# Ledger of designs, part 37: VHH binders against Phosphopantothenate--cysteine ligase 2

Target 1, 323 residues: Phosphopantothenate--cysteine ligase 2, of Oryza sativa subsp. japonica (Rice) (q0j7n5)
Amino acid sequence: MAADPTTGGGEAESFFRAAPPLRDQDRVAGDLADFVARHSGSGGGGRLAGVVCVTSGGTTVPLEQRCVRYIDNFSSGQRGAASTEYFLKAGYAVIFIYRRGSKQPYCRFLPEDSFLDLFELGEESDIQVPESHAAVVKTAIRNYRKAIDEGLLLKLPFTTIFEYLQLLQMVGTAMNCLGRQGMFYLAAAVSDFYVPWESMAKHKIESASGPLNMQLNQVPKMLFILRKQWAPSAFCVSFKLETDPDILLQKAEAALRKYGMNVVVANELANYKDVVVMVTSNGRTTVRRPSKEDDVEEQLIDLLVEMHSEHIMQLNQDVHKLT
Short names: E, the ipSAE of ESMFold2; O, the ipSAE of OpenDDE; V2, 0.75 times the mean of E and O plus 0.25 times the DockQ between their complexes.

## First folded at step 14 (VHH; framework vhh_lunsekimig_d3)

Design aa3 (from q2 with D30S; at its last look DockQ between E and O 0.90; V2 from the best seeds 0.84)
Fold by OpenDDE, look of step 14:
Structure aa3 (fold): chain B 323 residues (1-323), chain A 119 residues (1-119)
Amino acid sequence: as target 1 above (323 residues)
Amino acid sequence: EVQLVESGGGVVQPGGSLRLSCAASGFTFSRYVLYWYRQAAGIERELIASIYREKSTKYVDSVKGRFTISRDNSENTMYLQMNSLRAEDTGLYYCATPYWKEGKWEDYWGQGTLVTVSS
């Protein structure tokens, strides 16, 4: 039974109504509105290829309102971070919705556990970067600062599933005015199940009472709403990750149809850094990393940028047909 | 609650100058983009100027070089300096800002201030 698309809207509304309010919502809204407004209308003469919302990292599902314990949908954020760099390079403005503590654009070279290992103290007690890392660090700083200073990168952090979906709603609706110039690159690992806030324990759940029985509800599928309501003209890319390669492509195709995505990027957990499959209505395209020194995201983004360009051009044809 | 209050409107001769103010409250003023709109009689409201968080500005062609939008974040006030006023500049002037409330974006407006350019 095809889930009645009308029921999805009600579930989503209920979810947002029941969710805890986004922290610093006013500030986030201001920053977002400003960012979108600055990059609106540049479509005629401006160097901007478009605006892309990149989501990155994994969501947590709190088990308690005063959260000590949570279920983590783990993602390092590598995909989103790398992709953001390449989108910026391609001339996009980027709204980067990211999990706190996940990988950041232009910071992928940093050690995972020892940030301090990147630095040395010189004889005069100056902080120095070893020569072996100096070039990479300089390039990273330059690119990052450029993106920030030119107002091309907005970073919006999240931790919980509630925060993530609220941010996505805000950004999705804000970007609607961009029409086909808007893109969504949804690389975050989003939890499929959650504990409703109203039913959640307020305090740390005690172990003394015996086994913990907890029911998790399904997270409303917001991708459909994004495509149908929030930003219906935007180019949308989502990811499907599976551990079983036998079901991956089928699931990707199903997701494409179900949610009306322009592209579903299918990847296996075992080799997601090396190979991905782009699934569209027109077919499948395999993207492979050329070498271990290269990012699969570079080629992926190149292809997506081309597709997005075509998406934008189609609008111009439709407008000309209506005039 | 978000509030915007325009002031400074009046009657001025062609070629004259006027400075409008918009006092804002109820949101983090320094973070938001702000707009000036105007509405002439029988005409749809039009955006005429924008000022962003970093204080960069945009203008429509009809007011470019004559009008200057600015903001004082310490006073939560936006301004519109209007020089070389023309009869076609006559109308109600509104300040506005987008705001997120109850799961949707909405533009918030003041009551407007009347600018009349007449000989």
Scores: ipSAE 0.883, ipTM 0.955, lowest interface PAE 0.5, mean pLDDT 92
Fold by ESMFold2, look of step 14:
Structure aa3 (fold): chain B 323 residues (1-323), chain A 119 residues (1-119)
Amino acid sequence: as target 1 above (323 residues)
Amino acid sequence: EVQLVESGGGVVQPGGSLRLSCAASGFTFSRYVLYWYRQAAGIERELIASIYREKSTKYVDSVKGRFTISRDNSENTMYLQMNSLRAEDTGLYYCATPYWKEGKWEDYWGQGTLVTVSS
């Protein structure tokens, strides 16, 4: 009964009831409602290839309500940021749910330590970009501005597991009206456990009190809820990352069946930038980047776009057979 | 508390014009898509015009070229300019916006304003 996907609905409702309110909820909801409405009338054939929700980065689990300490499920956000760029290139509108401070679309080239390295003082103390970075910065600005100005990219930030799941619920239910034109690309590293808000210390936990004891509850099975309740017609892609290659593909196949995913992308921690395996009900497809200078996400997204197009076509083909 | 209030309805001759207003409060107006619907007696409400946060618009064919939706974000007000009115345009006119409440999306509606196009 516990951990059974079919009983996760009540646990999800309890999770949201007890969660702290989402900051800026009204403005986020407005932005999202507008974005989805703008793209819901597309015929597909001459406009968008689809609408995808990409999740990126990792969640934190706060240990205090006025949080000083947290458990971090780290991800740089590289997969989600790169994939968003390729989805936009493929003609998708993208809702990008991302961890604050993680890698961003079109900004993956940025220096890790100093933003100021992108700038220098020129003649008469003018601010400019060094020649060594000028071309890549210009391209990034152009692509980013195009995506934003054309209403094709909506960015929604999170830090905590509470914020992440609240945003996922809001987006998942909003995208239901898109039917089969909607895709979920769930690349975020999401915590499996959390401290319930009411159980959480309000202020900083003192070390002088001796060992820290803490009860963590399981995060509800949100992939199942998304698939069954929020957007049942959407094309759903999830990720499985393991250090042990002997169990990776078996766990990916189990997740495919357990949650009803269309695709589970399996990758090993050691080489996740080089190779991934797409696991579907029809088998496995290995995707490998041609060189270290290439993104594995380019071919991955190309294949997912093709599979998503077939997903949409199956509805159309079935309608013709009925008539 | 989300509130939408329509005004500007009335009786007009065929070929005439009316301007409807929708005053809004209780949400961040500038961020939301806004809709006009109309409902003739015995018929379902029909979405007739939409305006998005950056002021792009969509219309159903039956009103395109005759009706103009607009918004003034500084006054939290949406408008519908209706020109070349026809008898078929008679009905209750509603403004609406989607909103997020307690885990679900639903539309908020005004009370409606009556437009009668009489010969």
Scores: ipSAE 0.744, ipTM 0.913, lowest interface PAE 0.8, mean pLDDT 87
ESMFold2 (binder alone), look of step 14: mean pLDDT 81; pTM 0.794

Design aa4 (from q2 with E54D; at its last look DockQ between E and O 0.81; V2 from the best seeds 0.82)
Fold by OpenDDE, look of step 14:
Structure aa4 (fold): chain B 323 residues (1-323), chain A 119 residues (1-119)
Amino acid sequence: as target 1 above (323 residues)
Amino acid sequence: EVQLVESGGGVVQPGGSLRLSCAASGFTFDRYVLYWYRQAAGIERELIASIYRDKSTKYVDSVKGRFTISRDNSENTMYLQMNSLRAEDTGLYYCATPYWKEGKWEDYWGQGTLVTVSS
């Protein structure tokens, strides 16, 4: 029985109504509105390829309102961080929705365990970067500062599933005015299940009472709503990650149809850095990392940029047919 | 509640000048992009000027070089200096800001101020 698309809207509304309010909502809204406004209408003389919302990292599901314990849908954020760099390079403005503590654009070279390992003290007690890392660090700083100074990168942090989905709603609806120039690159690992806020324990759950029995509800499928309501004209890319390669492509195809995505990127947990499969209505394209020194995201983004360009051009044809 | 109040409209001769004001309240003024719109009789409302958080500005071609949008964050007030006014500039002028409320974006407007350019 095909889930009635009408029921999905009600569930989503209920979710947002019941969710705790987004922290610093006013700040986020102001920043977002400003960002979208700046990059709107640049279809004339501006070299802007478009605006892309990149989501990155994993969501947590709090078990308590005063959260001590949570369920983590883990993602390092590597995909989103790398992709953001390549989108910026391709001439996009980027709204980067990211998990706090996950990988950041232009920071992928940083050591995983200790940031301080990148630095040395010189003889005069000045902070130095080892020569072996100087070029990479310099390039990273340059690119990052350029993106920020030119207003091409907006960063919006989240931690919980509630925050993530609220941000996605806010960004999705804000970007609607961009029409086909808008893109969504949804690389975040989003929890499928959550504890409703109203039913959640207020305080730390005590272990003395015996085993913990907790029911988790399904997270509303917001991708469908994004495609149908929030930003219907935007180019949408989602990711499907599976541990079982035998079901991956089938699931990707199903997701493509179910949610109306332009592209579903299918990847396996075991080799997601090396190979991905782009699934579209027209077929499948395998993208492989050329070498260990290269990012699979570079080629992936190149292909997506081309596809997005075609998506934008189709609008011009439709307008000409109506006129 | 977000409130915007326009003032400064009036009757002016072609080539004249007028300065409009928009007093804002009910939101963090310095964090939001602000707009001036105008609506001539029988015509849809049009965006004519934008001022961003960093005080950079954008204008439509029809007002470029003649109108200047500015903001005073300390007074929660936005301005539109209009010079070299033309008959085609006649209309109701509105200030606006996008605002996120109850899960949706809405543009908030004032009541408008009337600008009449007539010889």
Scores: ipSAE 0.880, ipTM 0.953, lowest interface PAE 0.5, mean pLDDT 92
Fold by ESMFold2, look of step 14:
Parts: C-alpha cells; structure tokens; sequence
Structure aa4 (fold): chain B 323 residues (1-323), chain A 119 residues (1-119)
C-alpha cells in the first residue's frame, strides 16, 4: 500500500548504506546466526522461557571520520547489565548489545575502582583472590561461565551510533524467526542526532579557529522499523528517562502509543535504581526495590517475564483454536 | 564470495552407507551454524541435521541414530555420514548456512549431490 511505513524504509536504508562498515561483521554475523539457530525450532532439551535482546550503555556520535572527538549520550549500563542477569536466571537466552566499557553482567557488585584489589600474590607468586572477596568473585565467575559455556549469553559490543544501529538491524532481522518468543529490552541511551558520515570532517577539527558550529541530523526512527518490519511479533520494551517527573509518564504513554511498544519503563534520573513505573495499555505498575541491598530489576524482570509469557500464550492459544 | 560445494553422492543399496562432504569458502566457517537439507522428488526441501559452532548437533527424528553430521574447521569442510540407508532417503542433499548480506539474512546453498537408494 502507498504510504505504508513498512514499505517506507528508504531513509533507514540510506543511513546504513552510507555508514562505515561494521567492525568484524562476518564474525559477528556468524556468532549471531549460530546463537539464534541454537535457540530456535523444536527437538531440543528443556524449554527456554524466551530469547531477549538487551541493549545497554550509551552511544557516541563521532565528530571526525578519523575520530578524536565525539558526543557521548551517557549511560553506565547498570540497567542492562543487571537485567541481563535476571533474564538469564529466568531461563532466557540473552543477546547483550553493549557499549564498550559499560557495566557488564555479574561484574556490577565487584570492586571496580581498583581491579588489582581482586587479586593477591600467594606462595611462590601464585595469583589468588583475597578471602574478603572470594565468595563474590567465585559466584560471579560461576554464573558468567555457565551463561557463556551453555550458549545462553552472546555479547556484541558497540561504541558509535553507527555500530549500534547496524547491530540492532542484524539482531532484529535475525530474531524475526522467533516470533512471539523473542523480546527486545531496549535500555541503551541512543543518540537522537548524529553527524552523517559523508558530511563528517575527515581529520581532527582545529580548535583555534573560534566557536565550533555544527548541524546534527536526526537519527532515523529505528524503533518504528524494528516494531513494524524487522521483528513485528516480538515483545518490545523501551525506556523513558526524564529529570522532570511532571512530564515523565505523559512522555512514556506517548511513546507506548507511537511505536506500539508492549511496555515503556518510565525512569526518573534521581531514583532510577529505586523505582520504575511500567506503562502498558492496561495501565501503570510501580516497581520498587524492598531495600538498598536489592535490585529493582529483580521484580521488573519477573513482571516482564510474566507479560511475555502471556504474549507467547496468545500465539499458542491461536494455534489451539486452529486445531 | 560465499561458496558451498557438496560431493560424495551416488547409488547405494538399502542398508548401505555413504559419506557426503561440503567444502566451504568465503566466510568465517568456524563461527557459523551449518545445515544439511534433503529434497525428495516432488517434496519440499527439509532440514535433517544441524551442527553448531561448538560442534553440538541436532537431527530430525527420521535420521537420528543413522546419520552423523560433523565438521572439520581446519579444512572448512562439513560431513554427513549416512548409515542404514533406506529408499526414503533418496534425494538431493544440500549443505547450507545463514549469511548476512546487504542488510538481510539469506540462506546460502550448495548445488546439491544426488543420493539414490535402490534395490
């Protein structure tokens, strides 16, 4: 049909055609194809609860092709890393698209400021973990190695907005075959504006010439394309972060309707570790961690898993009606 | 250029054995899942065996215990050992892999190798 958004992907096509090549594209594609194939189809062992793509951390917008400077759309990656741990615990396979250097699953509570504090020299210079950290480090290693070795966690790094969107396209189209059993959990802080590659300065921009004036273009609306074209049956979760609580829920509800998301998770910057509000077509649900020692993500993921299970059952119920 | 070339097909008696090979090039072979498909005359191509990056395998029920898929990543070659062959196994055998090209996932196929099981 004329004016059908699913046929009007030309601006996204132009974006990808003009973007620099994805680093290690063939290797990434192979790992992804293998991962999706392993978790698709019948004839396997125990059931997976689903397959989720978690995006985490913030994108950069390079200012030069041989980049020295960039605009950073900051996020520590705490939400995505914690959520990945809880999805894995709930029996999901996870594709973790993450900003290089951001928080990683199972490493969130380890002492980060002094990495060497995790180690000491024992007898004959053996490397070991101090007793004060041994239980935490052992648990982190066990959980991480299990997830990787059992093929349940695939990690795909990005730095730039170009890499992020290229990975999202690759993953989104790959996960289409999973239908309703796929989930997108889009917690990354994604730039809304960028410098088009063809228009970008090749070398370092000279600072001594006075004020720098730059015109940034809007990033194509990839959430719409993901929802309508790449994986239309998937369960989709996005995030809305605001500093102004008066506007937060209004914007989350608008995003829900505009993109047809299943859930929009509303966060306030000041307290995002303590409380979130899940906005759905059925209303709002506030999720609070019981104490500072708990993760808000534990209950958030439990609720999302329940909602996703109902989403999947709609498919199974439709199949039952046909039989 | 991605290329998959099957070989080893032929005519064999019921109960016999045959070993198929798939030589691959043009992609990072050791990272990709690889498939064997079979197509009997007048029937749609069916997936019969898969081998993953870690060399774990999956089979359709009709070939379990009779067929063995394997891979040699150092030679970029996949194999299908077919034992206890039946007339129903007659068909064209294809190796395949999913591949990312120009914003799309496509299945790449070999040209096929014919297996005929006749009395």
Amino acid sequence: as target 1 above (323 residues)
Amino acid sequence: EVQLVESGGGVVQPGGSLRLSCAASGFTFDRYVLYWYRQAAGIERELIASIYRDKSTKYVDSVKGRFTISRDNSENTMYLQMNSLRAEDTGLYYCATPYWKEGKWEDYWGQGTLVTVSS
Scores: ipSAE 0.765, ipTM 0.922, lowest interface PAE 0.7, mean pLDDT 86
ESMFold2 (binder alone), look of step 14: mean pLDDT 82; pTM 0.806

Design aa5 (from q2 with Y52W R53K; at its last look DockQ between E and O 0.52; V2 from the best seeds 0.00; counts 0 for: pae E 3.8 > 2)
Fold by OpenDDE, look of step 14:
Structure aa5 (fold): chain B 323 residues (1-323), chain A 119 residues (1-119)
Amino acid sequence: as target 1 above (323 residues)
Amino acid sequence: EVQLVESGGGVVQPGGSLRLSCAASGFTFDRYVLYWYRQAAGIERELIASIWKEKSTKYVDSVKGRFTISRDNSENTMYLQMNSLRAEDTGLYYCATPYWKEGKWEDYWGQGTLVTVSS
């Protein structure tokens, strides 16, 4: 029984109504509106290739309203961080929706456990970067500052599934005015199940009462809503991650059809850094990292940029057919 | 609640000057992009100027060099300095900002202030 697309909208509305309000919503909305407005209309000759929303990292599902315990859909944010750098390099403005504590654009070179190991104190007590890291750090700073100073990068943090989906809704609807110039690169690991806020324990769940029995609800399928309602003209890329390679491509194809994605990037947990498969309506394209020193995201983004360019051009043809 | 209140409209002769103000409340003013619109009689409302949070500005061609949009974040007020006014500048002038409310984006407007350029 094909899930009635009409039922998905109601579930989503109910979810947003019941969700706790986004922290600093007013500020976030201001920054977002400012950003989108700034990059609106650049299609007439501007250097901007488009605007892409990149989602990155994993969502948490709180078990308590005053959260001590949560279920984590873990993602390091490597994909999103790397991809953001390459989108910026390709001339996009980027809205980066990211998990707090996940990897950041231009910060991938930083040590995982000790940031301080990157720095040394000189003889005059000045902060120094070892020569071995100086070039990389310099380049990172330059690129990051350029992106920020030129207003090309907006960063929006989240932690919970509630925050993530609220941000996605806000960004999705805001970007609708960009039409086909808008892109979504949805690389975040989003929880499939959650505890409704209204049914959630208010305080820390006590262990003294015995085993914990908890029912989790399915998270509404927001990708469909994004494609059908929030930003229907945008180019949309989603990711499918599986541990079982035998079902990966089938699931990717199913997702493509079900949600109306332009591209589904299929990857295995075991080798997602080395190889991905782009699934489209026209077929499959395997992308492999050329070397261990390279990012698979570089080639992936190159291909996506080309596809997005084609997507934009199709609009021009349709407009010319209607005149 | 978001509120925008325009003021400073009036009657002015061609070639004259006028300064409009928009007092804002109910949102983080310094974070938002702001717009001036105008609506002449029998014509659709048109965007004429924009100012971003970093105070960068954009104008439509018809007002370039004559109008200046600015903002004072400390006073939550946006301004439109109008110089070299022409008869075609006559209309209701509106302040606006996009705002997120109840799961949707909407433009919020003031009541408008009337500018009449007549000899």
Scores: ipSAE 0.879, ipTM 0.956, lowest interface PAE 0.5, mean pLDDT 92
Fold by ESMFold2, look of step 14:
Structure aa5 (fold): chain B 323 residues (1-323), chain A 119 residues (1-119)
Amino acid sequence: as target 1 above (323 residues)
Amino acid sequence: EVQLVESGGGVVQPGGSLRLSCAASGFTFDRYVLYWYRQAAGIERELIASIWKEKSTKYVDSVKGRFTISRDNSENTMYLQMNSLRAEDTGLYYCATPYWKEGKWEDYWGQGTLVTVSS
């Protein structure tokens, strides 16, 4: 159950009021409420390390209500998918907000264009996986089944900026009851600008009308709202990607202060799979994968889990909760 | 309008059993998690059981093994089978559902049904 409703904030309220209805809202809300309730406390047995909301892939900005054209913030979703696997391994429950068609947890090594090459017909036309892939596929199935069957992974798809922010609001407010045990890992490539739904052309924009002149509104600064209103006690991680290494860290430090994030993960487009820099109020930590066959996300998640554990422990040391 | 109506409360002896019902209307019943709460006199309501998709159930330790939550989506009704009742189980029993509306989570509640466990 969400403790704080989203109120005020002018530009954000205007954005949500103008957005088209969220696809399958009642189903999503029900799944989310159950997921958060299952992981918010008692129930015997094991203890979670935490609950994390991972965002992954890129948003689109539709240009028509019956959309033919859109602006796409491309992201394969590799960072979010890989990180989700490592969070699950670390004992987290994960809410995975992802772009439809982007990389999925446990499926990152599957062929994108030749999916049927993963399968073959065997004896008596039985469907099977070639031996060259059997071990990887078995491991993926085992881990995926465990995550789903134990209720540790909730997947929430989006395509548009509207859907993304509606899901983030729903998840952010729902996770407020988790307090410091909640984490946000905001790896999605989110549009900075959008066309308000009510001002969109209803149908395809025709080229015969001459040059297209279009005013885009700025997307509300939802990281600030998430941090200040929806889940103020949560551990928040965001990402900064730059092509210019000379200004990357300065911009990451500025983003850390501007939005009040706990960590900003800085990466350069040229080598983002090999190395990232975690920027915190205490300084910088460089994370580098040992080899090209390794995921940089493995060590990154290990460090974030440690920092999140300290975040949780800091509340236990404080007198904010008198005993 | 979302509405939840509890029934089936009453007076029962320690060790006895009761079956509570929660009839729901005004929303797509099978798409929402449902809760049972109880409230003893002078105490804040406590969540005691939840159910999602008839198979995802959760219980607080004090009722685990004694209470069983279930739902019938064709009748828009949730149930709480209470066995091995104790004096401390006495109280008002509410059904509830979290509902997402206009950018916020709201809890919708029934009026409650009284369960009294006395010898």
Scores: ipSAE 0.294, ipTM 0.640, lowest interface PAE 3.8, mean pLDDT 84
ESMFold2 (binder alone), look of step 14: mean pLDDT 81; pTM 0.798

Design aa6 (from q2 with S56T; at its last fold request DockQ between E and O 0.87; V2 from the best seeds 0.85)
Fold by OpenDDE, fold request of step 17:
Structure aa6 (fold): chain B 323 residues (1-323), chain A 119 residues (1-119)
Amino acid sequence: as target 1 above (323 residues)
Amino acid sequence: EVQLVESGGGVVQPGGSLRLSCAASGFTFDRYVLYWYRQAAGIERELIASIYREKTTKYVDSVKGRFTISRDNSENTMYLQMNSLRAEDTGLYYCATPYWKEGKWEDYWGQGTLVTVSS
């Protein structure tokens, strides 16, 4: 039974109305509007391949309004961070919606627990980078600065499921004007369930003599709305992560059909860095990391960029057929 | 509430100059892209100049080299310096910005200021 698109819209609207206000909404909106406006119209003759929204990291579900405890849909953000680098390399402008504290583009080489190990003090108390890391650090700095200085990277942070979806709505609708030049690369791990804000405890939940009973509601399916309402002409890529390989491809195919995605990237938690399967209406393509030193995202993004280029060109053909 | 108020319009002779102002309030001015539009009688409103956050600018060809869009973030004011005015520049000039409200993007406009170029 095809989910009634009308019911999904109502649920989404209710969700957004009930959600807490987005922190710094005005600033975020300004930055986003400026970013999209600057990159609008550049697709026909300019150096810009397109604009891609990359989502990265995991969402949290607060258990309290004054949040002390939350349910985490954990994701390191590795996929999104790596992919952002390769999109930038491919000539895209990137809106990077990311979980605070998750991996960042060009910073993937940074150790999680020992950032200071990348630095040495010289004899004159100068900060030095060990020779073993110097090349990587230099390249990272160069690329990052270039992306920022050229206005090619907009970073929008989130923590909660509310913030994530609010940002996705804002970005999705903002990018609608880009038509087929817009792309969504939805690599964030999004919670399936949440505690409605209005029913959420205001303060830290106190210890009780018995179990905590809490009802979680289903998060509205925003992917469908993104595809049908917010940015109907955009090229959309989503990810399906499973721990069970036996159901992964079937679920990916189902997601492709259900949400109307152009591509669903299927991956297993155990080897997501090594291998992914691109699922489209035309079939399946397996992408494997060539070596441990390489990123599977490099080949993945190359393929997606090609597909997106084809997607853009189809518009031109349709317009020519209608004249 | 977002407010944009244009001023500085008037009657000028061909070849003359005029400076328009747009006073803005109700949003983080320095973060937003801003636009000047104009509408001549019987003609659809047209975008003529854009100024982005980093103060980069874009102009339509008809005003390029004659008009200068600028902004003063400290005063929340955008300007349009118009030089070498022509009769075809006559119209109502609007400042605008996109704004996010209640789950949608909308363009916000001022009331406009009238520029009349006549001999």
Scores: ipSAE 0.910, ipTM 0.966, lowest interface PAE 0.4, mean pLDDT 93
Fold by ESMFold2, fold request of step 17:
Parts: structure tokens; C-alpha cells; sequence
Structure aa6 (fold): chain B 323 residues (1-323), chain A 119 residues (1-119)
């Protein structure tokens, strides 16, 4: 599928014009404007390694305007949540665009579905955390509070493809002022198709209506728009996930060239927690976790931070050439 | 619609003091970074002070120690206390904020309030 920059731009504009309003848009915009301004270089403010937008979890495609049913492009959010922790450790400020209910930074150890199992009643009805997890919970609280209180982590939730792309547009254009100091780490599982909002049934679709026939439109090529229009100087990382290992690396290399990504991280569904392959213009780098008890994201983020630092250095070299 | 209205400008003697106000409406004031800019005749607008949602501040060197930016989120109002005024401080003073509208970030500005420092 070939993308025309002019056609892609027009399709993106049409998509956003037709989309429903973003929930809490003014509050979100304010939080984002403040966050980006705080981390922009001004006076002595350039102590960060960078600012990264991490996208995490999967989008839904609503089938009704008052949505009961949707198509889910599933992701647990593990990659994005773990990576956010490592970016924060590396001295980044992080904008975390995440699917509501997905894995959260510093909370990856928590039970998936039994919230009350995290707590127990002690003597005199005191609420406490089971001894087996107390140290981990204390560390998680400390790290999370530090990130939030120091203004290093901004969390922006989404559920639908509309919300996701609206947030990505807002963040992408806001981060343009950061130039090469900005990074996009696009780990979210994003739908390729959507139901146009105005053609959508307003209420729950009833099964007694017979066979369901729906028009699905292709989601605009937002990676292209991000790279060419919203934040052209930023360091961009995207992900390619395939079930078929025979075509994975070829598709990752094609995506690298097609969208002008700095890095495409290739994953097989069967082993994505164990190994990834970073595909760049300089070749391929395989990253493997040492054991099942380790995070592959630790080394992945270390390498990306190094590459991003080199990307920033290119700006400095260009400036010095002119002086 | 976003509105920013500056007030408090006037003529003062060198060494004097003045307090500017910026009344804001049409957005969630307590969430936004806010700025004061200054523009002398024939010169490009200069950002001189910033205040973030948690009330931390930044200043350019030429006003540090003399100007104090503050905000009152319950009144949707930002202030600039200007002390030890100099002739070089003469100019139009604008409050500003970045704002998201219809797919774009725009800097919204008031109409400005004139500060003249002369004898």
C-alpha cells in the first residue's frame, strides 16, 4: 500500500473533522501544554536526557455511537508500561498515551483481575498489603510518586481509535518545539480500519436485525503524518508484530523505509517478551533478555537512549557547521 | 473562546513599582502554563516570565530578582509584580498561553497593557 503525502494529509484532516469530540479535551490540552513547556530548554531547564511519547495498549473501533460493541486490537500494554519505567530511570520525561485498563508503569506485578487480592484485613480491620508483596509495592509507590510529583510522567488515557489519534495529534504537534530532543515510542496496537462516526448506529445494534453489514474505512497513515508534518525532527520508534517469522524482518525493513522511521522494533508474537530485533538504516541488532525473570525492555531502552543521544548530537553538529 | 485581558499598566518613575494582572476565561486555567511577554517599540516580543500549574516559575536574567510572577487559580488571574523598574522595562506587556483549537496549537495573547518608565 503506497501513501501519497498530499492524500494522507487530506485523509487525516477528514478523519479528525468527522471524529467525536475528545473527552476532557481542554483539561488534557492544559496538562500537556504545561508538561511540554516545563521540559523545553529555557535557561537552566535542559537537564533531561529527552522527552518521549510512549503509546501503549490497543485501540478499539466502536460499532455504535453509544458504544456497547467494538472491535479490539488487543495489547496488554506490558511493553509500553515497562519501557516507560526504563525511560524514566534513564532521565526522560514521559508522555504515556495508554489504553484504559492496560498495564501501568510500576504496577506490572499486580494481579490482572483480582484487585481485592492485593489487600488483606489484619487485626482491628487494618488494611494492609500481603507480606509477599510489601517490598515491591513500597518501591512501586515511591517510584510512581516521584515521577508524578517531579512532573516527569504525564498519563493520557484512550479507549477508541478516535481518542488515540486525537491524542497523538495533540502530543505530536506539541512536541514539535522539542526538535531532536523528542522521541516517539509507538508501541500501541493501533487499528488499521474504523467505522466512520456519522455512519455508525447511535445505539446498540440488535441481533434480531439479521446479518450485520458495516463499512470500514482505512485509518489514515498517521506514522507518515507524524514523521513528515507534526514532529519531523523527532526520533521515531515504531513496532512490527507478526505471527509469521519468515516475513517479519522484511516487513520491518519495508516499514523503516516507507515511513522514514529511525528504528523499527520487530517482534514475533510467540516470543516478544524474550527477544526483539531493532532494525535501523545501519542494520539489525538483536536484543535478548538474559532470563525469563528479566525485562527485554531494559537493554532495548538502553540502546534506544544511546541512539537518541546520537540523533540529538546531529543537531549540534549542524549548528556548529554554520558557526 | 479563550480571553486574556491585561491591566495595571501606566507611567512610573525609575525605581518604582507596578503590578500587572491578566484575567483569563474560556479555558481550564489551573491546568495551563502561563507567560508574560514584553515588547519594546521596534523590538520582537520577549518571553520574560513563566508560571506552571504547580506555581513554579522561570524568569529571564534581565528581570530576575525584580519581577515576580504569580497566579490565583480560584480567580483565574495571573499577576506580574514589577519592582525596581528601569527605563529599559518600557513596553507593552502581554499575557499568553498555548491553547489547542481545531487540530492546532496556537499562542493566545491579550491586547497588552502599556508600561512606561520615565521621569
Amino acid sequence: as target 1 above (323 residues)
Amino acid sequence: EVQLVESGGGVVQPGGSLRLSCAASGFTFDRYVLYWYRQAAGIERELIASIYREKTTKYVDSVKGRFTISRDNSENTMYLQMNSLRAEDTGLYYCATPYWKEGKWEDYWGQGTLVTVSS
Scores: ipSAE 0.762, ipTM 0.919, lowest interface PAE 0.8, mean pLDDT 86
ESMFold2, look of step 14: ipSAE 0.762; ipTM 0.917
ESMFold2 (binder alone), look of step 14: mean pLDDT 80; pTM 0.789
OpenDDE, look of step 14: ipSAE 0.898; ipTM 0.962
ESMFold2, look of step 16: ipSAE 0.756; ipTM 0.916
ESMFold2 (binder alone), look of step 16: mean pLDDT 80; pTM 0.790
OpenDDE, look of step 16: ipSAE 0.901; ipTM 0.963
ESMFold2, fold request of step 17: ipSAE 0.752, 0.742; ipTM 0.913, 0.907
ESMFold2 (binder alone), fold request of step 17: mean pLDDT 80, 80, 80; pTM 0.787, 0.787, 0.789
OpenDDE, fold request of step 17: ipSAE 0.910, 0.909; ipTM 0.967, 0.966

